# VHH binders against f1rd40r3617to3795, part 5

Target 1, 179 residues: f1rd40r3617to3795
Amino acid sequence: FNISVQSGYEAISQELCVVTCLKDLTSVVDIKTSSRPAMIGSLTDGSTETFWESGDEDKNKTKSITISCVKGINASYVSVHVDNSRDIGNKVTSMIFLCGKAVEDLCRIKQIDLDSRHMGWVTSELPGGDHHVIKIELKGPENTLRVRQVKVLGWKEGESIKIAGQISASVAQQKNCEA

## First folded at step 19 (VHH)

Design u2
Fold by OpenDDE, last read:
Structure u2 (fold): chain B 179 residues (1-179), chain A 124 residues (1-124)
Amino acid sequence: as target 1 above (179 residues)
Amino acid sequence: QVQLQESGGGLVQPGSSLRLSCAASGFYFDDYAMHWVRQAPGKGPEWVSSISGSGGYTEYATSVKGRFSISRDNPSKTLYLQMNSLRPEDSAVYYCAAERFWGESLTPSEYDYRGQGTQVTVSS
C-alpha cells in the first residue's frame, strides 16, 4: 500500500481564500540516520513498501533521522510514515521531533506516542526560519524499528507559494492526502 | 493498575529444571519489552534475560546462556523463563520486569514495572 505526500496547502485569512502551496522539498534536503545509512534511499523513494530499518548498533540507543535543510530551503512540515501493523517486530511507539539551526542546538517541538497498530503519517509543524535542522528521535519495544517514508514540505526562497482560489479546508486537506 | 505476578519458583536439586511464569495486567503487554532479573542474598540485581515486545528478539546473560530460555505469550499476557540445568548459583529471587522502550534502562532497577518476585533455590 503506497501513500505519497507531494504538497501541502495552508489557507490564509482573506476574503478571497488564498492558499499557500507548499512544495515537497524532500529531494533537496540532506537526510542522515543513526544507523544503516545505506537504507536512507528507502525513506525518500516515494514508496511505503520499502523502509529504513535501524541496525544492531542502535539496539540500545535512541534511533534517529536527521534532516538538514540547505540554504534557501525553508521547511514548514516534516512527515514520517510508519506501519506498526506490518512492522510487528519493528514498531515505533514514540516520536520526538526536534528542530534548530544546528545539530548541536536543537529544541523539542513535538512528542507523540503512537498506537501499537498505527499505520500512516505523523506530521510535525516546524518553526519559521532558515537553515533548519530537524531531528526525529524514535523509540519502540523492539531492538530495531522501521520507518517507511519521510517527507519535508516547505518553500524555496524566490518562489511564490501563494495561489488564489476558493477552496475549503476540506478540499485542501483532501489534496494533501491525495498528493 | 499495573501488575506483574511471578510464579513457578521453588526448591529443586542441581541439574533440575524450573519454569517461571509472569502474569501481566494493567498495561499493553505486547508494547513492552520484558525482562527477567534476579537477586541473590547479599548481591545486587542481576539481569538475566530480555525479550522484545513481539518476542522476535531475545538476549541472555552469559551466566545463563544455553540453559535458560525466555519466551512470551502476548495473548495471555504471560512471560516465561525456562530454566534448565540449574545450579546452586542460580538461587535467587527472580523478578519479572517491563520496559516500554527497548534499551532505555541502564540498569535492571530502572525498568518501568517490576513484580514481587519468586524464590528459586537450587540445593542438594
Scores: ipSAE 0.870, ipTM 0.935, lowest interface PAE 0.4, mean pLDDT 91
Fold by ESMFold2, last read:
Structure u2 (fold): chain B 179 residues (1-179), chain A 124 residues (1-124)
Amino acid sequence: as target 1 above (179 residues)
Amino acid sequence: QVQLQESGGGLVQPGSSLRLSCAASGFYFDDYAMHWVRQAPGKGPEWVSSISGSGGYTEYATSVKGRFSISRDNPSKTLYLQMNSLRPEDSAVYYCAAERFWGESLTPSEYDYRGQGTQVTVSS
């Protein structure tokens, strides 16, 4: 998974002189699923050989993955890995990406239809702003479906801006100590 | 022994409605995606509509979207096609077909099971 520095720098080059890099934030967000929460670890273990499979809790209902970010986490991209070529009886043919401040106040940001043989990552850029919840609604032709991985890329507030300020203070303090 | 038996076809005027039925036996109906396929004389098979095994997901050819509605009743092992606002170009033999896993067949000729068909003729 590659992280791009160019997008982060362009986003803040007008007002601030700091370096902002996209990081894999998947381990620091909370993830919930519409069914079989015991399988959530398969979404975040870094393997496309494991999967989360929907279950009876959402039979004949919309299947979903909900990602909650604590204060200071700014998600920029969310990616979902599906493999309809292997998951023949558990295909995902539609994804809707939503985000907002709370689960009851979400706005749709992207809808994508997937071919019945799709294999790979589906990525949505998240809009700027103060959002805390990302939801991915999933549909397929069978009553169950599988997702093999989820990734969240973004940046953590304070580390980029606070580190730049702390580096400047350390350099000034070191010069006074040396001089 | 697998059997798919279509019924409900007939001769109707343009703008009429028909409801086709497909009675299934000899396999576990609930696990199969079901399809409607039509074939006009001298033409190849044309996919019309599909429904997942549970009935929760449907697709339609662009030529019939908004006019046709696919449904199934798993307890009675029956597939339906409600055809509204029929046009002369809808005239064909209509077949039901079964596919164990949706999307495994590339063409309608590759489905696992197909019925004998029912004739629909739309003429003034």
Scores: ipSAE 0.006, ipTM 0.323, lowest interface PAE 11.3, mean pLDDT 80
Fold by ESMFold2, last read:
Formats: structure tokens, sequence, C-alpha cells
Structure u2 (fold): chain B 179 residues (1-179), chain A 124 residues (1-124)
């Protein structure tokens, strides 16, 4: 018999690198409004040309949109589209974003004032975690008001962009993306 | 500085008409609901009429409905109250008032801004 020895051992480690991209989760969350629930489809149809308009159910009360995420849905941002330049008789001049684990346990996370010329998205970053309840309180100088779209961005547990690769001491890379 | 200035009051006979004006400055007039409130000596304030920020929605107290008309001109930042068929019980100081969010105030004393008032006296 015969013995051979190699002195060139190299330790090569492979680490699975997972890059999580934010996705539009709007179609997988539950959305309720303080009035006119039949118009909720206008908030989620991907169009800023349609709208939800508040109605008699919340007359002289704060108007609101409530978004509920099930376990495993990690909402990171919520965005609300308002167009006071078109919706002159239905303007929104105040938005308050609240977040928590239950409707009874919400904390204010952002308050924004809007003027009569506002046209566009208003976005709030949400606290980390899953299973959020998000409430947007809406006020203005009209007896009714309009919101044209809502979007929720985040990630869903079990859905991610995985980038598997070999990592050595000389290279470490992480990518972040949004959509 | 927010300012609301009423004008147009005076002494008139029963059955007469008056037009009150309220000139506003120091805030985004279009973004506020506007109100007329009146107060007779020794009495609490009485809500008279309201108009939404755009002017598209109005409400009136039952005591004045059909006789009074509220309107606004947003470019000139002016609120109006047309008062027809005036009665002695309409005699009061009339105030304009502003409210940022429609329906939030429970009483006229809770509005965000109020003017100095203009006296209306209906007497023969």
Amino acid sequence: as target 1 above (179 residues)
Amino acid sequence: QVQLQESGGGLVQPGSSLRLSCAASGFYFDDYAMHWVRQAPGKGPEWVSSISGSGGYTEYATSVKGRFSISRDNPSKTLYLQMNSLRPEDSAVYYCAAERFWGESLTPSEYDYRGQGTQVTVSS
C-alpha cells in the first residue's frame, strides 16, 4: 500500500443569500371603509381614476379606511392617493395613519396635513412585523370626501427572491428592491 | 394672522332684507367649512347656517330656512349671508366662523376661528 497527503485544503463556505423585494400586497389584505363598502373596489383596482366616496353611514363622524393583514403578511408601507384638485367638493385635508395588532389597540404613527392643491400619493412606513391592522383617518372641509387608491407594500412569508451563492471573506453582497 | 371681518349689519324694519359679508384672510379659505352664528344679549350663541369648503353643501337652522341664503366666493375669500323677510327675533350680533373639518364642532363655541361680529337690529 501507498499514502498521499495534500497540503492545499481550502475552506469554501456557501451561504444562501436571500434578498427580499417589496411587493404589492393590496389584493391579499382585507379592506373596510367607514361608509359605502360597495365602493371599496375603487380603492384596489389599480386606478387613480376611480374613487371611494364617503356616505351617510359616517355623516358627521371621522371617515376611515381600515386594512387588516393576516398572519404571514408583513406590510411595510401603506400609500393613499388623493386628488384635491379634481375632487374639489370632496377634499381630504388631514390624514392620520394608525397601526397595531387590533382595532382596539392602535397607535398613531403619522399625521399629515394636505392643502387644496394636493394631488398624489401619501405614504407611511409601518412598524416591523406581520399581522398588522392599519387605519387611515381622513378629514376635510366637505361633508363627504374621496380617496382614489390605496396600496400596501411589503412581503409575504414563504415568498421571496432567493439568491443562492458562494460567499468568501472577500465578497459579501446584498440587494434590496421595491415593487 | 387669521382674520374674519363681518360687515353689512344695521337697523332695518321688519320684512326688510340685509346682506352680510365676511372677509377672510390668513388661512386657506377653500380648506375650511364656514358658518354664521348669532347671539342676542344675555343669550348663548345660536347656529344659523353652514356651508362646505367648496360651497356645494349648505345647511340652515329651521328658524331661518327659506328666508336666509348662505354663499361663498372662494377666489375673493368672502362668505355671505342673504337675509330676507327679517323679523324682530332675528336681531343679534352675527358672527362668521371657520371650521377646518366639517362636523367636528358640537357647539358654535368650538369653531376654530370667529370674527368680531356685525349688529343686526330689526325694529319698527
Scores: ipSAE 0.501, ipTM 0.799, lowest interface PAE 1.8, mean pLDDT 85
Fold by ESMFold2, fold request of step 22:
Structure u2 (fold): chain B 179 residues (1-179), chain A 124 residues (1-124)
Amino acid sequence: as target 1 above (179 residues)
Amino acid sequence: QVQLQESGGGLVQPGSSLRLSCAASGFYFDDYAMHWVRQAPGKGPEWVSSISGSGGYTEYATSVKGRFSISRDNPSKTLYLQMNSLRPEDSAVYYCAAERFWGESLTPSEYDYRGQGTQVTVSS
């Protein structure tokens, strides 16, 4: 399953047949990497042709991407795009997703193994709430590794969804507050 | 079941060359970093060399750099160590080892798999 700015529409599998008002929040979160911070733009430029590649700063250490949300930003999903079929010398074969209020208070929410031919998005649902810190720990059999994109989907407090008109988004948010 | 089987050891004179092989089975070889470790009698294990899963990156202990060359052939699931200009202090049992995540093990005892070893003896 893919996550996009349009994932609030129905007609997905039974597991995802819920109308969700999701926005791409990637441009309004803070993103840091364990190495080569100059390459962070490749993670958020909307292209799977560019990449962030780990460097000397995290040599022989866990490689990671850390995403910090300010108050009022409710991240619901985080997705990471990896292409081991192209990045043969930079494969990612394990991802651990951690989430919490601060970098000191993270807990693991998902761990996934990827094979050497994996190409595509890996997505983690996040706990409810705002102001999250999300960390993605990355491992593989190569001395460096590559990630081609990250995305954060969710909603901003006090903002209406523009897809089906402002009133529709307000009704959907009110319904969620009831249950 | 996982198997790592070393071969190619022997008794040689100083200055000679040997090529060690390690045949691997029972795991996805190209998804693992591979290592050579040696152990002389009465001594602890000594890391010798490492190679990344794809084979594109290698590292060497300072004691062997410029004399030894690590390589791998992923289609045949085989790891190699070319040892040139051998010295008496290179005498040891040589083991191959596998590790899924590059750089995560601090000591050779933490590697995921290790072979039984092949003896290399360098003596006049």
Scores: ipSAE 0.535, ipTM 0.819, lowest interface PAE 1.8, mean pLDDT 85
Fold by ESMFold2, last read:
Structure u2 (fold): chain B 179 residues (1-179), chain A 124 residues (1-124)
Amino acid sequence: as target 1 above (179 residues)
Amino acid sequence: QVQLQESGGGLVQPGSSLRLSCAASGFYFDDYAMHWVRQAPGKGPEWVSSISGSGGYTEYATSVKGRFSISRDNPSKTLYLQMNSLRPEDSAVYYCAAERFWGESLTPSEYDYRGQGTQVTVSS
């Protein structure tokens, strides 16, 4: 890694901090749902006013969203937006985050209970590495439930952002200086 | 503490109607799916009907469809079972039960809470 910042007609080489910046990878991962796959676009359209609602395919079964990353995609966080204050008849009161290399070999990484008034994002940090399969299992007191958005944050193998100076908190999770 | 108190049972003739009530306290009633379960002497518990936390969705056992109607009034924390066209085979102790997650329990013994029951006897 070598980035130079020059200060006039005399060149001065500076070692700059290189960090891996988190990017929104949602558009480059595969997303499947346990029901109503035609509504998946509501999970990824950037709006908390639209929703995916579970349907007949998973009636009386655990509802789930499954995210598959190809080789070279390092998913670091997954976030799920629910709004129990609006979705009174479709509340989500439990989320279980699972991660692994294949759907048949998933490990639970986070289990949370949500208040019936919860409105907002629920985030799970993912184990390091690429090529993850991530599953979110969803439960509540209603026969159907709603999720309003999903986001995957991470980085692509071979992509880095090299900048001189500051890296904002909204782009990076950690400042990491390497020389 | 959690209480589920059933009432409205009795001795009736075939073809009669009864309305059972279940008064709930000690938990956030709106956040639980609710169920009716019945148990005849010498038999295991039998699921009768379920209603979602909001009250917007109901299910019935095939043996009672079209005759029984489950409902809830969340402001009063009360669950109801309207039983019409009663038959001798409906004779049982009827229990209300609560479950945090819809569809999680495979058998009536797995529900989170259950009341003491009210006897319904259908006999000539």
Scores: ipSAE 0.483, ipTM 0.799, lowest interface PAE 1.8, mean pLDDT 84
Fold by ESMFold2, fold request of step 22:
Structure u2 (fold): chain B 179 residues (1-179), chain A 124 residues (1-124)
Amino acid sequence: as target 1 above (179 residues)
Amino acid sequence: QVQLQESGGGLVQPGSSLRLSCAASGFYFDDYAMHWVRQAPGKGPEWVSSISGSGGYTEYATSVKGRFSISRDNPSKTLYLQMNSLRPEDSAVYYCAAERFWGESLTPSEYDYRGQGTQVTVSS
């Protein structure tokens, strides 16, 4: 994922250092799944003992979890907990992370392959910029699969004393400065 | 180097049973769905049966359901096909195949790995 930057060093500006305070925003985002929406509560209840398991609605289709952020919510990381050692009949061996402004306008950020014994969190850093939708596509060798938790980390506008700085994918444009 | 080696084929009479085996090496067997595919002379490949990576879920073509049973032994990296009540139309070369992600392949030609096959002939 690349961020396009505008070149323009003739303007006079002050860029302030921003300390990023990451918080668990999971309770304030909207979560949808490709199947079994009645099980969504298991993804956000703070327990790795409960799970969402894919079902007939996505049989032979892409299995996914979609997270939507309202205005003012700035997601920085998304984490997904799977336990292939317990869920031997529902293993997840590949995750594709996507994000964008809307469901129809998503870009792939990262693909992570997991071994058949993986147990724990899988985390993707989200690119900076104006995105409101995160999608995780899930694949494995089983006809159904399980995810045990989802977490979204980031910050809310107005919750902390922050002054957002201008960021650039190029090291030659501008630099982030941290307090 | 991935290898799939089928065995257990032969010439039998109608109504007989055979058990096919497929020995796998060169990949993490548990991480793959496994399939049996057969091909009779002059015909395209025909899907026969599938089993999930853990072995907990199986599917069968309608032509073999109730007569064939797929299984796997993950510790020994071996796939099996128990074939009962064999008919002349079951005569074919039988191949085992591996698929990393269940249901991603639409046809048997799209599977990730395939063995060289074992001949099953049921006399007519």
Scores: ipSAE 0.512, ipTM 0.805, lowest interface PAE 1.8, mean pLDDT 84

Design u2
Fold by OpenDDE, fold request of step 22:
Formats: structure tokens, sequence, C-alpha cells
Structure u2 (fold): chain B 179 residues (1-179), chain A 124 residues (1-124)
């Protein structure tokens, strides 16, 4: 009984999906930290091997990273990389994302609890609109904490973010998971 | 259910030593900063010592610095307070407390969890 398995080549209908491509805006935003501003460069150097570590200035306070966007910059996502598996004495176990038009008037948009061994990116979507300031409040069980990277994704006004590509839904999903 | 159970208290003479223990259960012990607080009769709670989640950082009240030592064993979920050179003014109920986020609490009463306490009495 030769069961000819007719491999039904389902013609993957290459639906032209318009994919919105966000840009990395990290280099065009202003970043401030609640302590040790000299280490801010480590947050945006593209390496998870370097880090910002909070200092004595905020040892008994909530630590924070503040991102200020200039006019014409529309931030859509903010991502923070932490590695609690390596930073045992500097763990981050809570992140609160706030955004608003000014530092004095921020709204909480997301709160995330992190596992003690969390390693990787924590991402928050930002509400659409004229928000210019993003603040990440960081807490943990240690007197100091470490953050490895910060990334801001969005778009610049006047630039088209729509790319016509034949990307299969599966590839698009994989790229979103790896980004 | 979260539990903190202090032990090791007692009546001792001045100059003696005691070791307090606090057995923790019902929460992720290593994700919390731990604290010792004491309260003497007629007085408010007094912060004694703190230790970070990993145990890598410690702080002490001026009144006990150099005499007391805080430590923790995360695998056994136990907090310790070694008390040396005890003085009558150290007499109090000693409480173990847990704080989820280091430095968030402004007063000892704001800690997330607290035990029932163990009595320490230093008297000649």
Amino acid sequence: as target 1 above (179 residues)
Amino acid sequence: QVQLQESGGGLVQPGSSLRLSCAASGFYFDDYAMHWVRQAPGKGPEWVSSISGSGGYTEYATSVKGRFSISRDNPSKTLYLQMNSLRPEDSAVYYCAAERFWGESLTPSEYDYRGQGTQVTVSS
C-alpha cells in the first residue's frame, strides 16, 4: 500500500504585510540617573556586559532612570535590561514605568515584578501622545542595584515607518521576540 | 502564610553575649532585606540592624555598632543577630522584620513582615 503522502505544498500566500518598523532612538534621548551619572554611558553602549550601578546617593531611596525625549521624537517602547543572575548583590526585583509631559507630572503605566534570577529585557509600551518624559523606578532587596541597558524604540516625526515587506507572520513574530 | 519566628532571647548579665535567630517561611527570603528592630517598655520601636537580600551589605544603629553583628543564611531562611557586650539598655523585645525593597520603609512599622519578637533582658 504505497500511501503517496501528497505533501500538500500549501502555497504560503505571501500576503504583502505592511510592517511598521520602529527605530532605535536611544542615541537621541537624554538619560539621567538618580545616582552615579558617570556610569550612564554603560546603559546605552550596546553591551550587556557593562552596567550602571546605583550609588550611595540613593541607597535609601528609589532608584530611577529618567529618559527625556526631544521634540519630534515619539517613543513607543522602552526596554530595560537587567541580569539578576549575575548581579546577585544588585538585583532589581521591581520596575515601575512612568511617563508624562514633565518630570513633575508622571503617570504610572506599568509595574513589573522580576524574579530573583531574571535575565533579559523588560519592555513597556508607551501610550501614544505627547509624552516627553519616561521614568523607570527601580527597586530591589539590595542597597544598590544594576541596570545593564536601556533602549528606546519609536519613530521620528516626518519619517515613514511603514515598510512594505513580504514577511511571513511567523518570521515577524520571531523577530519581535528576538528584538 | 508568611511567618517570622524569633528565638534566642533570655535573661543575661551585662557583658554577656546572645545570639538571636529568626526563622522565615512563606515568602522568598532571599528577595527581601531583613531587619532587626527592638522595643523597650515605654519606648517606641528602635531600628537595630539591616542586611541586604544577598547579605553583602549591612547597617547598624550607632548604639549597637561594634557590638552586634547581623547575618543571614538564605538556604535555611534564617536571620541572625549576634549580640556581644550586652548592656542593660539593650533590654527589649527584639523583632525580626522583612522588607521587600531596601530603604523603602521610613520607619520600622512600615516593614512588610514582622515576627512576634523575643525578649532580651540584660540585668545584673
Scores: ipSAE 0.867, ipTM 0.934, lowest interface PAE 0.4, mean pLDDT 91
Fold by OpenDDE, fold request of step 22:
Structure u2 (fold): chain B 179 residues (1-179), chain A 124 residues (1-124)
Amino acid sequence: as target 1 above (179 residues)
Amino acid sequence: QVQLQESGGGLVQPGSSLRLSCAASGFYFDDYAMHWVRQAPGKGPEWVSSISGSGGYTEYATSVKGRFSISRDNPSKTLYLQMNSLRPEDSAVYYCAAERFWGESLTPSEYDYRGQGTQVTVSS
């Protein structure tokens, strides 16, 4: 008795797509804060457990983080991580994103009000180009506020940002569900 | 609708104490810094005291420091001002005010919200 085992191979549909891959440029940009510059390292150390906390010198001023991009660096997105659920005495309830070619000539590109319990990343798209100055103005109901991380995503001049990706139907479905 | 309603004012003798209350409604109380401002007849508004949203930070005018104490109860949305060792110069209408962002206002008149006030009169 020849049992012909017909192995039903389900063909997995795969789609070839071109994906734009942005790089983390946080280590290449210059970051300044309106106060307590000694804590700037906490903004880029890759940990949400550390933070920058504004100082007393900013107690009656808008707090800010300023990011300066060097030539050849094209920032596409800036992302700021805050945790108002943990930083109850240092909440950020408003973020204003500004950008321009110089510190003295910035334009507001985005304003976001944050929930009093907001935890996570707040992201702003940037208009593109090199030599951008990005300023994030931060406000809240406290004399001080905390920011835990800053991330800059973009691309370097001369580098390809397009990657050919092969995505299975199952992965594509998962991505759609997460979007 | 935003409402701030002050209470607790009255006529008292020098050296006495009063406790003012401010009941807030119509906004997320916890997300606002709160302030007490007073205005005497013929004078402009005078900042008295401030408290941060969480209540973790307070400030006082030099004229009231050591005598007045600001506090808040966020669950009940109530702001308080304990006034001790009252002086005739403390006589004024006391206003409760809310500020969305700490330190944004340069003058008491720039606060986002303000109540109708409660009269405090200190006289022998």
Scores: ipSAE 0.877, ipTM 0.939, lowest interface PAE 0.4, mean pLDDT 92

